# VH-VL binders against q8ixk2r445to577, part 27

Target 1, 133 residues: q8ixk2r445to577
Amino acid sequence: FFGMLQNKGLTDYCFDYNPPDENQIVGHQVILYLCHGMGQNQFFEYTSQKEIRYNTHQPEGCIAVEAGMDTLIMHLCEETAPENQKFILQEDGSLFHEQSKKCVQAARKESSDSFVPLLRDCTNSDHQKWFFK

## First folded at step 1 (VH-VL)

Design rd10 (framework fv_retifanlimab)
Fold by OpenDDE, second read of step 2:
Structure rd10 (fold): chain C 133 residues (1-133), chain A 121 residues (1-121), chain B 111 residues (1-111)
Amino acid sequence: as target 1 above (133 residues)
Amino acid sequence: QVQLVQSGAEVKKPGASVKVSCKASGYTFTDYYMNWVRQAPGQGLEWIGVINPYSGDTWLDQKFKDRVTITVDKSTSTAYMELSSLRSEDTAVYYCARLGYKYDVGAMDYWGQGTLVTVSS
Amino acid sequence: EIVLTQSPATLSLSPGERATLSCRASQSVSRSGYSYMNWFQQKPGQPPKLLIHDASNRATGVPSRFSGSGSGTDFTLTISSLEPEDFAVYFCQQSKEYPLTFGGGTKVEIK
């Protein structure tokens, strides 16, 4: 699966990654932004290694969850996907992070009009449902 | 119909290894986790570990992390549990049990018939 | 790990009587509105059979006389009117987090 990763509950919002430096694409947080399909900021790929790859830039980035965190951070992809980069995109649209045993949820960023994907306890909320478009 | 059929009883000596198989049928093998649980004679149930047949990822109880290996063969829809360095206290009936993985953990709704492993000198 | 304590260890009753089995967890097994507690029935020489999942949901084919309730740390399995085939050992089991753990079991025996 590849393309824009769109949230069901937070209508018209997609995974978005905009590193401040195109030559330093890791270490920043993945956010949610209105789905626009322009540029490379909203193109992701779900791989057979269960990675969510940001592969429009080289080297390729993979979304990771750092220890103790609930945010999605861009790391470099590795030859063998590390545990903190493994996600299960379920048939129902839930995006499950295996290591943390939590689901990715569209959430409002504190004191902001922005939105971000965060790890939360798994529910049946549409804010935890995702699909590629 | 969902069925889990396990391999036959084993008799082993202390220090040996045993590998129990669990063949699944009646459902898509990779859509469910496979658990391993054991029960010593006249005792309760003890969870050993679980595997995601799709990815091969495993989670094991700390008690068994150094002695247990759980694997699958997707082509035959078979899960395996290998226990090494066998001890007398490993004598038990070993069960495989299916588990959904939609969320973190679900319920073990189908079980194998069990495999008796006897460890004696 | 989450420790599950079942009580009583043995419950002696007659057919037709109500059975109430308790399972107490060392910490909450509830999360986001779900209670990750399951109940199993086991008869001699057989594998466990799932009765209740997620605290209160009967598994497929389970008679209505079986019911589960509770949340947090305290859970109950109730058999409204015991049938002869209900005399067995019952285990609670939590699925909130690894390692998965079972209670010690309650034996329901005929008086």
Scores: ipSAE 0.006, ipTM 0.606, lowest interface PAE 10.5, mean pLDDT 91
Fold by ESMFold2-Fast, scan of step 1:
Structure rd10 (fold): chain C 133 residues (1-133), chain A 121 residues (1-121), chain B 111 residues (1-111)
Amino acid sequence: as target 1 above (133 residues)
Amino acid sequence: QVQLVQSGAEVKKPGASVKVSCKASGYTFTDYYMNWVRQAPGQGLEWIGVINPYSGDTWLDQKFKDRVTITVDKSTSTAYMELSSLRSEDTAVYYCARLGYKYDVGAMDYWGQGTLVTVSS
Amino acid sequence: EIVLTQSPATLSLSPGERATLSCRASQSVSRSGYSYMNWFQQKPGQPPKLLIHDASNRATGVPSRFSGSGSGTDFTLTISSLEPEDFAVYFCQQSKEYPLTFGGGTKVEIK
């Protein structure tokens, strides 16, 4: 299913992907930004392979977490989703990263007033609850 | 084969309400946003709003927010647009249109045939 | 809201000729390097048909004679060689921000 991934705790913020170089769709960090409702750089697909795909432009990107990191990075999608690109969207809204066994949380970027999704130990916090708009 | 089939033409009096339906088939209804656009006879296109059929969330043009309600019935793959407090200037053909390119809500690739709503005193 | 101005209002041409249609936005319709400008074709009694999405991408099934270009505030739809079925009204439409808005249209007619 498709939509903007909005945070329950940080109620006006959505997943956002804003590459600085339009020739390089992958390799940059996923951020959180005010939900504008337009789709575009906030429009994501949750697939049957448990991927979060960025379908705004070609080539399609898939959100991944690199080993030892807590940030969400855009990578190229693969024919068979690798483990670092699999997220379980649970019934309670938690977004569980299978490989690390951690949950995606809305958090402040260090040394900034900007917000980003980060991997954290799973809790019952509304900042770890996500839903598609 | 994607199809959007709208309800038939309606004639209403000023102050009445009208509810137009748009039945989708040939694709997964909840995977594509649905827009509503109107066109007065011989005039240009005017965007009313959009709905995410999965969540039921809507975004409306400010000028319609007080009078328009957009809803969906997932069990019948049908979208509805209800416009209340009708005025003569609401006389138009009303279209539903599917978001065709999933990253741009304005890139509407399939349109219903249109529903003429005439408001006359 | 973003206002879109199309010119000319009417373009009178013969089959085989090149058509160039302009659309200017009151403010940039680009975000993060992408331009959210779409083009639609409409014939009498029919709903609009998507031709070009996001400035320069042809919609599925649209003939190669149609092309879109531009960025920021200035956009062009070009029909390289008019076919009889191309005589219609063309609308530009921005999806950079809500509310979505359409231009006033350019009528391409036979002369």
Scores: ipSAE 0.197, ipTM 0.771, lowest interface PAE 4.8, mean pLDDT 89

Design rd11 (framework fv_retifanlimab)
Fold by ESMFold2-Fast, scan of step 1:
Structure rd11 (fold): chain C 133 residues (1-133), chain A 119 residues (1-119), chain B 111 residues (1-111)
Amino acid sequence: as target 1 above (133 residues)
Amino acid sequence: QVQLVQSGAEVKKPGASVKVSCKASGYTFTDYYMNWVRQAPGQGLEWIGVINPYSGDTWLDQKFKDRVTITVDKSTSTAYMELSSLRSEDTAVYYCTRWGYYRSAFDYWGQGTLVTVSS
Amino acid sequence: EIVLTQSPATLSLSPGERATLSCRASQSVSRSGYSYMNWFQQKPGQPPKLLIHDASNRATGVPSRFSGSGSGTDFTLTISSLEPEDFAVYFCQQSKEYPLTFGGGTKVEIK
């Protein structure tokens, strides 16, 4: 799949990666933002290696979750995907992070109006259901 | 500005439980993971576990899994580490430490709480 | 778990000398071009203080005489010219995988 990765529960919000510095796209958190269809910050590829790739930069970025974190951050892609970069997009729309056994959920941080994808225990919530548009 | 203040020293008998607190100030408590690390007298550092203050999710080192509970009280910006079934080898200084945002390591540490287990 | 081995256990030097501390991991702590190795300084009666994160990035306020290098399984902390306040214990720590682990420490002491 290729396109905008939209949340079923948080209507009109999509995965978005807009680092403040184009020269350093790695290490920053993936956010959720209103889907706009332009594609630069919101176009991701789900690969046969179960990666979520950000294809608008050289070298390509891959979404990962580091030890001790539940935030999704941008790493450099590798020839063989490491386990922390593997997400299983299931038939019900859940996005399962295999290494942690958790699901990606659209969330508003406490004391913040910003929306971000976070790893949470898997539930049947629409906030954990994603689809490519 | 950022400050982590821990509860005072404790002396416990074998088999008892101890609960150490860590009160955070100077930042948004729920935006940073809180880790617990201990250090036996004259020895190295040993990681115990981590908690996400926003969700309450924890990951613990397997050797502590059955005896440690880490919790938070968001209203007071306080993290807690409770260790049960205390043994003499649990005598150590216990630290809380903040895992920095993004990819930063443990950037701020509490002053430490000495827990002595003796009969 | 990833085991970190620091060497030497004790390094006896004089002020002005260069200190080179090693940390070896039982398996790679690098992933996607990044190395998840951190270094801490600890003085008696004090909590550890972050010096280096992500193998080579100096923490805020840390003097330029401290530098980190390495990738994969082999990492080095270098103090280019020891100051009196640098005599302390230094620990490496990996943040690649749970459980997070620390090395046994290297004590840098006055000769």
Scores: ipSAE 0.007, ipTM 0.532, lowest interface PAE 14.2, mean pLDDT 84

Design rd12 (framework fv_retifanlimab)
Fold by OpenDDE, second read of step 2:
Structure rd12 (fold): chain C 133 residues (1-133), chain A 120 residues (1-120), chain B 111 residues (1-111)
Amino acid sequence: as target 1 above (133 residues)
Amino acid sequence: QVQLVQSGAEVKKPGASVKVSCKASGYTFTDYYMNWVRQAPGQGLEWIGVINPYSGDTWLDQKFKDRVTITVDKSTSTAYMELSSLRSEDTAVYYCARQLYSKYTYFDYWGQGTLVTVSS
Amino acid sequence: EIVLTQSPATLSLSPGERATLSCRASQSVSRSGYSYMNWFQQKPGQPPKLLIHDASNRATGVPSRFSGSGSGTDFTLTISSLEPEDFAVYFCQQSKEYPLTFGGGTKVEIK
């Protein structure tokens, strides 16, 4: 699967990544932004290694969850996907993070006008449902 | 396992100050926010403020702006709440409560509480 | 600040009965379909325990008999069938904006 990763509950919001430096793509938080499909900021790929890849250009970035955190951070992809980069996009639309055993949920960021994907206890909430568009 | 262990009960006179501690363990201290909430005897819960242990940034209820200072010691994974100019109405159980590393998320773990009694 | 009003103040029920607790906010605590309302259970001499977060998400380890619903200004905590250990005080709390605020609580007591 590839394309925009859109949330069902938070209507019209998609995964978005816009690093300050296009040549240094790691270390920043993935956010949610209105789906626009422009450029590569909202293009993601779900791979056979259960990675969510940000870019098809080298070097490739993969979404990771760092220890103790509930945010999604961009790391470099590795030849063998590390445990903290493995997600299961389930049939019901839930995005399950294997290591934390939590689900990705659309949530509010520290800014009152911003949203981010965060790890939460898995529920049947539409805010935890995702689909590629 | 996550644990928040608070300092013991305090008895203070009006006008004095009290500093309550909350030692965190079982997780990376700087990866979560720490809140302070109090509860007067037989009453409801009242939010005091929150601190980002990583940056030291704090947000306080306006009611406590001039009397409360929230700090952390990263080296000991301990959060502190200091309340000055104590009044009888400050008598309450004070709790520290962890929240996820986000400004508007929920409290998932609480300390056992610290009773602060203010009396002449 | 956002004022939360809980009703009833006291709810007297027997084990096995359904409990419905209300929390009304002075202004909306929702944004873009997301509701920033949480529910806590508190027993005497203990700190509050998280039950529900973000209106309808059950916290880890919380029994399925607890459920949350609502949006905007009106929220409900439901206990489908009361167990003896469920008799306690329940608080709602909003996390939409600072200052964070709590409801006055509903005491669920045994009839």
Scores: ipSAE 0.007, ipTM 0.612, lowest interface PAE 10.8, mean pLDDT 91
Fold by ESMFold2-Fast, scan of step 1:
Structure rd12 (fold): chain C 133 residues (1-133), chain A 120 residues (1-120), chain B 111 residues (1-111)
Amino acid sequence: as target 1 above (133 residues)
Amino acid sequence: QVQLVQSGAEVKKPGASVKVSCKASGYTFTDYYMNWVRQAPGQGLEWIGVINPYSGDTWLDQKFKDRVTITVDKSTSTAYMELSSLRSEDTAVYYCARQLYSKYTYFDYWGQGTLVTVSS
Amino acid sequence: EIVLTQSPATLSLSPGERATLSCRASQSVSRSGYSYMNWFQQKPGQPPKLLIHDASNRATGVPSRFSGSGSGTDFTLTISSLEPEDFAVYFCQQSKEYPLTFGGGTKVEIK
């Protein structure tokens, strides 16, 4: 699977990564933004190692969640994917982060009109359902 | 090898509609977006819109939104652009162009073009 | 919409000379460290052919004499030494946002 990773509940929002420049592709939070339909900074690839890869920069970035955190952060991809970079895309559209046993949910950022993907307890909410477009 | 083959030239009266086809071969039809671009005789290129063949979702230039419909037939790997309420200024060569759907965004292959002439 | 202005409108040169074509955008065509500017070549009676994508990446099969550069709002297409088949119209095109837009074109003609 590859493409824009869109939320079923927030129907116009896609995974989005906007680093300051090519030399700062790691360490920043993945956000949700209005789907612009062009791929680019909203283009992700789901790999056989269960990674969500961001191919816009070289070296490639991989979405990760650090222990005890609930935010999705961009890290450098490794030849063998570490556990914190593995997400199971399930048949129902859930993105399950196996290391934490939580699901990725579209959520409103505190006191903001902005949205971000966060780890939350798994539910059947459409805000936890994702698909490639 | 990738090929985009368009339907033949059309001559229409003002107020009529025209439907141009673009048949794709040599690749997985649903893996690339399909754009439509026109060029009036001796003029520059004007973007009309794009379709995601997998979902059927379209994005159109506002000036065409009320008159253009872009569709696909996945069974025949064919994209269509229908333009209604034709005016003489719609006389142009209409091209389909395949768009890479990736970190890059560009047209890599173009159809041969379809001349649509609108005259009384 | 992003307006693209190409200059000069016409460039008259001889084979072997260097051609430098400019494209200026009304606003930045950069996002996430990339510059979404493409260049096409068009000959009479033919569809446009991709030369350069995303500012500086040469398309497959395009000779090394073609190169692209620039960022933000100012972009350049350079042909280091013109061959007879290079006399054509060249268009820049931005792919940063919808609607996609093209420049007015630069005609490279024989002097």
Scores: ipSAE 0.311, ipTM 0.784, lowest interface PAE 3.8, mean pLDDT 90

Design rd13 (framework fv_retifanlimab)
Fold by ESMFold2-Fast, scan of step 1:
Structure rd13 (fold): chain C 133 residues (1-133), chain A 122 residues (1-122), chain B 111 residues (1-111)
Amino acid sequence: as target 1 above (133 residues)
Amino acid sequence: QVQLVQSGAEVKKPGASVKVSCKASGYTFTDYYMNWVRQAPGQGLEWIGVINPYSGDTWLDQKFKDRVTITVDKSTSTAYMELSSLRSEDTAVYYCARGPLYYGRSYEFDYWGQGTLVTVSS
Amino acid sequence: EIVLTQSPATLSLSPGERATLSCRASQSVSRSGYSYMNWFQQKPGQPPKLLIHDASNRATGVPSRFSGSGSGTDFTLTISSLEPEDFAVYFCQQSKEYPLTFGGGTKVEIK
């Protein structure tokens, strides 16, 4: 699948990656932002290796789980996808992180009006359901 | 070969500030977290905080939040920890230590600096 | 924060004996089969050295006499037969969530 990865519960919000420096795409947190329909920083590819790839810049970025955290960050894609970069997009729309056995949930960033995808225990919440638009 | 080399010992008076450096070599500086940990003489280890060298984002233990600033200089692969409003109980060896930015890439505190003794006395 | 309690505080043994060190967490440090518990060795005048990561995995170069076990809230470091260089302080440390925390340490001293 390709496109904007939108949240079912947080109606108009999509995965977004907007690094401050175009020459360094690694290490910043993936955020949620209003879906604009123009691709660019909201355009992701879900691969057969269960990666969520960001291909706007080179080298290609892959969403990874930040060590010790429940946050998602951008990392360099590797020839063989490591377990921390593998997510199963299930039929019910849940985005399941195999290594941790947790699901990606749309959540408000602490002390902020911003939203971010976070790892949480899997539930049947619409805030844990995603689809490519 | 991975190395973390810290600045030398410091003696400070109460109320002063101290800035300790940690120069990294042998790996890509921005691919790993840098932690700061202290140890008072004869006591246990106390985590101060961590920085993501790529983003500059920091996470601090709440008890240090108002007095500690952690920064990096990517051009020299150096991390800094500045502690202000020093008190006698801040007398400790301060360590920098590397951590994983991603699960499975490395292990928490896999490499440590040699330590910097900071003595606070009047 | 997750509080780690180590016992005993001091363990007095002779070379060749087995050492068993305990670390208990105030809440689970495991996540679906992964346990974010590490063990460190510290000798006087030196920084801590990583021995065991993720509860049971030996770090590179660590002798096979060191082993870690446990999950959830209860963890053990075992040294099957103490060598003279093993008399040191051992700390457990959790990496499940911030703030990162350490146990108070167990001193393994010569009898």
Scores: ipSAE 0.009, ipTM 0.648, lowest interface PAE 8.1, mean pLDDT 87

Design rd2 (framework fv_retifanlimab)
Fold by ESMFold2-Fast, scan of step 1:
Structure rd2 (fold): chain C 133 residues (1-133), chain A 121 residues (1-121), chain B 111 residues (1-111)
Amino acid sequence: as target 1 above (133 residues)
Amino acid sequence: QVQLVQSGAEVKKPGASVKVSCKASGYTFTDYYMNWVRQAPGQGLEWIGVINPYSGDTWLDQKFKDRVTITVDKSTSTAYMELSSLRSEDTAVYYCARGKYGNYLYAMDYWGQGTLVTVSS
Amino acid sequence: EIVLTQSPATLSLSPGERATLSCRASQSVSRSGYSYMNWFQQKPGQPPKLLIHDASNRATGVPSRFSGSGSGTDFTLTISSLEPEDFAVYFCQQSKEYPLTFGGGTKVEIK
């Protein structure tokens, strides 16, 4: 699957990766931003190895969650995907992080107008439902 | 209430090192990047670098990469900037500033009060 | 590195007048629908205060008289009607790529 990874509950928002330096694509948190339809920073690939890849720049980045944490961070893709980079996109739209047994949820940060994807206990909330556009 | 409180003024000799602290409160420390910016007296703003408190990853302006170390202590919600091999040209007010990564696209929305570092022989 | 050039260096105006400040980038600071230009206000003895982020969005608590516009390489900060507290130095700053860089500043001073 390729495209913009959009949230069912937060309907105007898509996965977005927008590092300050195009030559250094790793280390920053993945965010949610208004879907703009222009691709590039919102264009992701879901692979057969259960990776969410950011293929817009080289080298390719893969979304990861570090042990004990709940934020999604961009790391370099590996030839054999480590468990922290594997997400199962289920038929109901849930994006399940197998290593932590948690689901990716669209969440607001404090009282700000910024949104981010975070790992949360799995629920049937539309904020945990994702689809490629 | 977000606050960034920096350590007090320092006077150093050329060749010494200085370590400035920035204690954060009022928010989740690991959710925001922490920038360091300096301003020489009467001059403009110069970006030094940034740290992701969650991972410890740092990005520095090339002119500082061999002299600056940025670190964090998660247990105290404190960021540190250490500058070594001090020169008179390093005399400046040093600021920490929180970077909001998200809708602000990494805007520095809260700043510490600043720490004056004076380097003189 | 991206160089930001602000003009004019000094703008002398009276309260109630409109101020228009320019910032030009040496290369585009826009990508995929975003413009990575921020504006800060600084008064003597104080840290900078964020006014505008992402070219046109006002930061929390910033009065509506402040507005930002532009894309690509050309950006403008407008103060529709100067208040006494608005006489300060204004800096533009790009967040498109590292190193982050600031313009040289425009001083808005009382005439």
Scores: ipSAE 0.017, ipTM 0.673, lowest interface PAE 7.6, mean pLDDT 87

Design rd3 (framework fv_retifanlimab)
Fold by ESMFold2-Fast, scan of step 1:
Structure rd3 (fold): chain C 133 residues (1-133), chain A 119 residues (1-119), chain B 111 residues (1-111)
Amino acid sequence: as target 1 above (133 residues)
Amino acid sequence: QVQLVQSGAEVKKPGASVKVSCKASGYTFTDYYMNWVRQAPGQGLEWIGVINPYSGDTWLDQKFKDRVTITVDKSTSTAYMELSSLRSEDTAVYYCARSGYYRTPFDYWGQGTLVTVSS
Amino acid sequence: EIVLTQSPATLSLSPGERATLSCRASQSVSRSGYSYMNWFQQKPGQPPKLLIHDASNRATGVPSRFSGSGSGTDFTLTISSLEPEDFAVYFCQQSKEYPLTFGGGTKVEIK
């Protein structure tokens, strides 16, 4: 699968990676932003190793969750995917993070206006259901 | 194709409540947030609050929190804004406006409902 | 809350002239390369109409004479050559944080 990773509950929003410095691709948080249909910063690939890859720049970035954190950040991809970079896209559209046993949810940051994908306990909410467009 | 149609003008006395409706058509009602904005005659725009029609969750500006209730009826694709304890300062045109949650700007607006509060 | 200050309050110009409208935010409305600033046009007796979203993107059907620019706290709406139908009130609006807020408006009126 490849394309724009869109949320079923937050239907206008897609995974988006737009780091402040285009020369430093890794280390920043993945966000959710209005789907624009143009790929670019919203183009991701789901691999056979269960990675969510960002292939817009070299070296390739892979979405990861740091120990003890619930935010998704961009790391460098490795030859063999580490456990913190593995997400299972299930038949119901849930995106399950194997290492933490949690699901990726479209969530509001506190009372702010921004949305981000966060790890949360798995539920049957449409905000935890994703598909490639 | 997308259309937001609001209820008609209201004249109320101080202390009364008013409930304005906004009926949506031409899109999936639960896919977009519905905002409420008011404008006093000759004045600027003032954001009241927003509702997520899918969840029913609301966020209101603090100045309205004690007097405003926003609700939806999914079966009729209609949003409602009820303002209680009306004062003359509440005289304004009230608009509903669609957004794609927080970031999508208000791309479609209702025609507006004039609420006049006078003794 | 984020306070938006628009200037000037009134801009008196003739058709064909360039209009430059400013909107200043009390704190940054940019995050991760995006600027959450929108512009609306309002004519008497009508609801506001979306003109520019996310600082610089024209809404569908908006003429190319309208352009937006800026980031952080300072934003500009430019109308390259005023047409008769452009005489209206223009509002900026931030969508970065709740509560959503609007500027006080700039009235563009015919000289």
Scores: ipSAE 0.006, ipTM 0.532, lowest interface PAE 14.6, mean pLDDT 85

Design rd4 (framework fv_retifanlimab)
Fold by ESMFold2-Fast, scan of step 1:
Structure rd4 (fold): chain C 133 residues (1-133), chain A 119 residues (1-119), chain B 111 residues (1-111)
Amino acid sequence: as target 1 above (133 residues)
Amino acid sequence: QVQLVQSGAEVKKPGASVKVSCKASGYTFTDYYMNWVRQAPGQGLEWIGVINPYSGDTWLDQKFKDRVTITVDKSTSTAYMELSSLRSEDTAVYYCARELRLGYYFDYWGQGTLVTVSS
Amino acid sequence: EIVLTQSPATLSLSPGERATLSCRASQSVSRSGYSYMNWFQQKPGQPPKLLIHDASNRATGVPSRFSGSGSGTDFTLTISSLEPEDFAVYFCQQSKEYPLTFGGGTKVEIK
């Protein structure tokens, strides 16, 4: 699976990663933005190690959630995926984060018109359902 | 050092096809997107399309989608742009340009390949 | 598609003078605090050369006299004091969405 990771509830929104500094491609928050249908900063790969990879740079970037946090950030990929970088894409479309036992949900960034993926308690909401396009 | 070296000039008849190559060196070929852009004599720049060398996925400007095929050969770090059903309006210098996906800018360009279409 | 309009089409100046080039987009090319606007210089017989990326960042090796500014729909390339080698055509280019598009170019020529 690779492509644009789109939300079922926020139908026009996709995972998006756009770091402000090319020399520091890791450590910034993953956001959601209107899907432009063509990839670029919205192109991700889901791997057999249950990673969500951003393959535009070497070393490769992998989405992670740090302990005690609910935001998704870009980390360096490791030879063996650590627990904080593992997301189980389930049959119903939910993205289950193994270490926290929570699901990725599309949500409004506080005090803004922007959307971000956040870890929330798992529900049957369409805002927690994702698919590759 | 990063280099993009393109194939030589071509002269074609209307209705023919042309395949331009762009050989990359000095970096990991699959880490960057490769774009194709053309410029008619005395005119501005026109984007044709892009390929992700890692996956082989392509995105083309709608006006070229029925005539253009972009491919890569990972073993030789070479990108190709093939344009079919050539018209006189396709006479242009064709450039390959490397795209840094995180910044979406073209940091290195090939030297250009002049394709002349005449009857 | 996003249309980029450059003005003026031609700018006739002498060495040592300041050049200010404009690029306007038909819709915003900024997203989440980032502006997807790039500037290229092209001399006759040569491929375009990257000058500025992401609105305001100088490419490696580009002299400090070149600067970029702007956000949203309005962008500017400034050359603080023209050198003889700066007389060229300058293109803006947006990378926010496909298809990627270029402005029509501004020719900076010797007066």
Scores: ipSAE 0.006, ipTM 0.534, lowest interface PAE 13.6, mean pLDDT 85

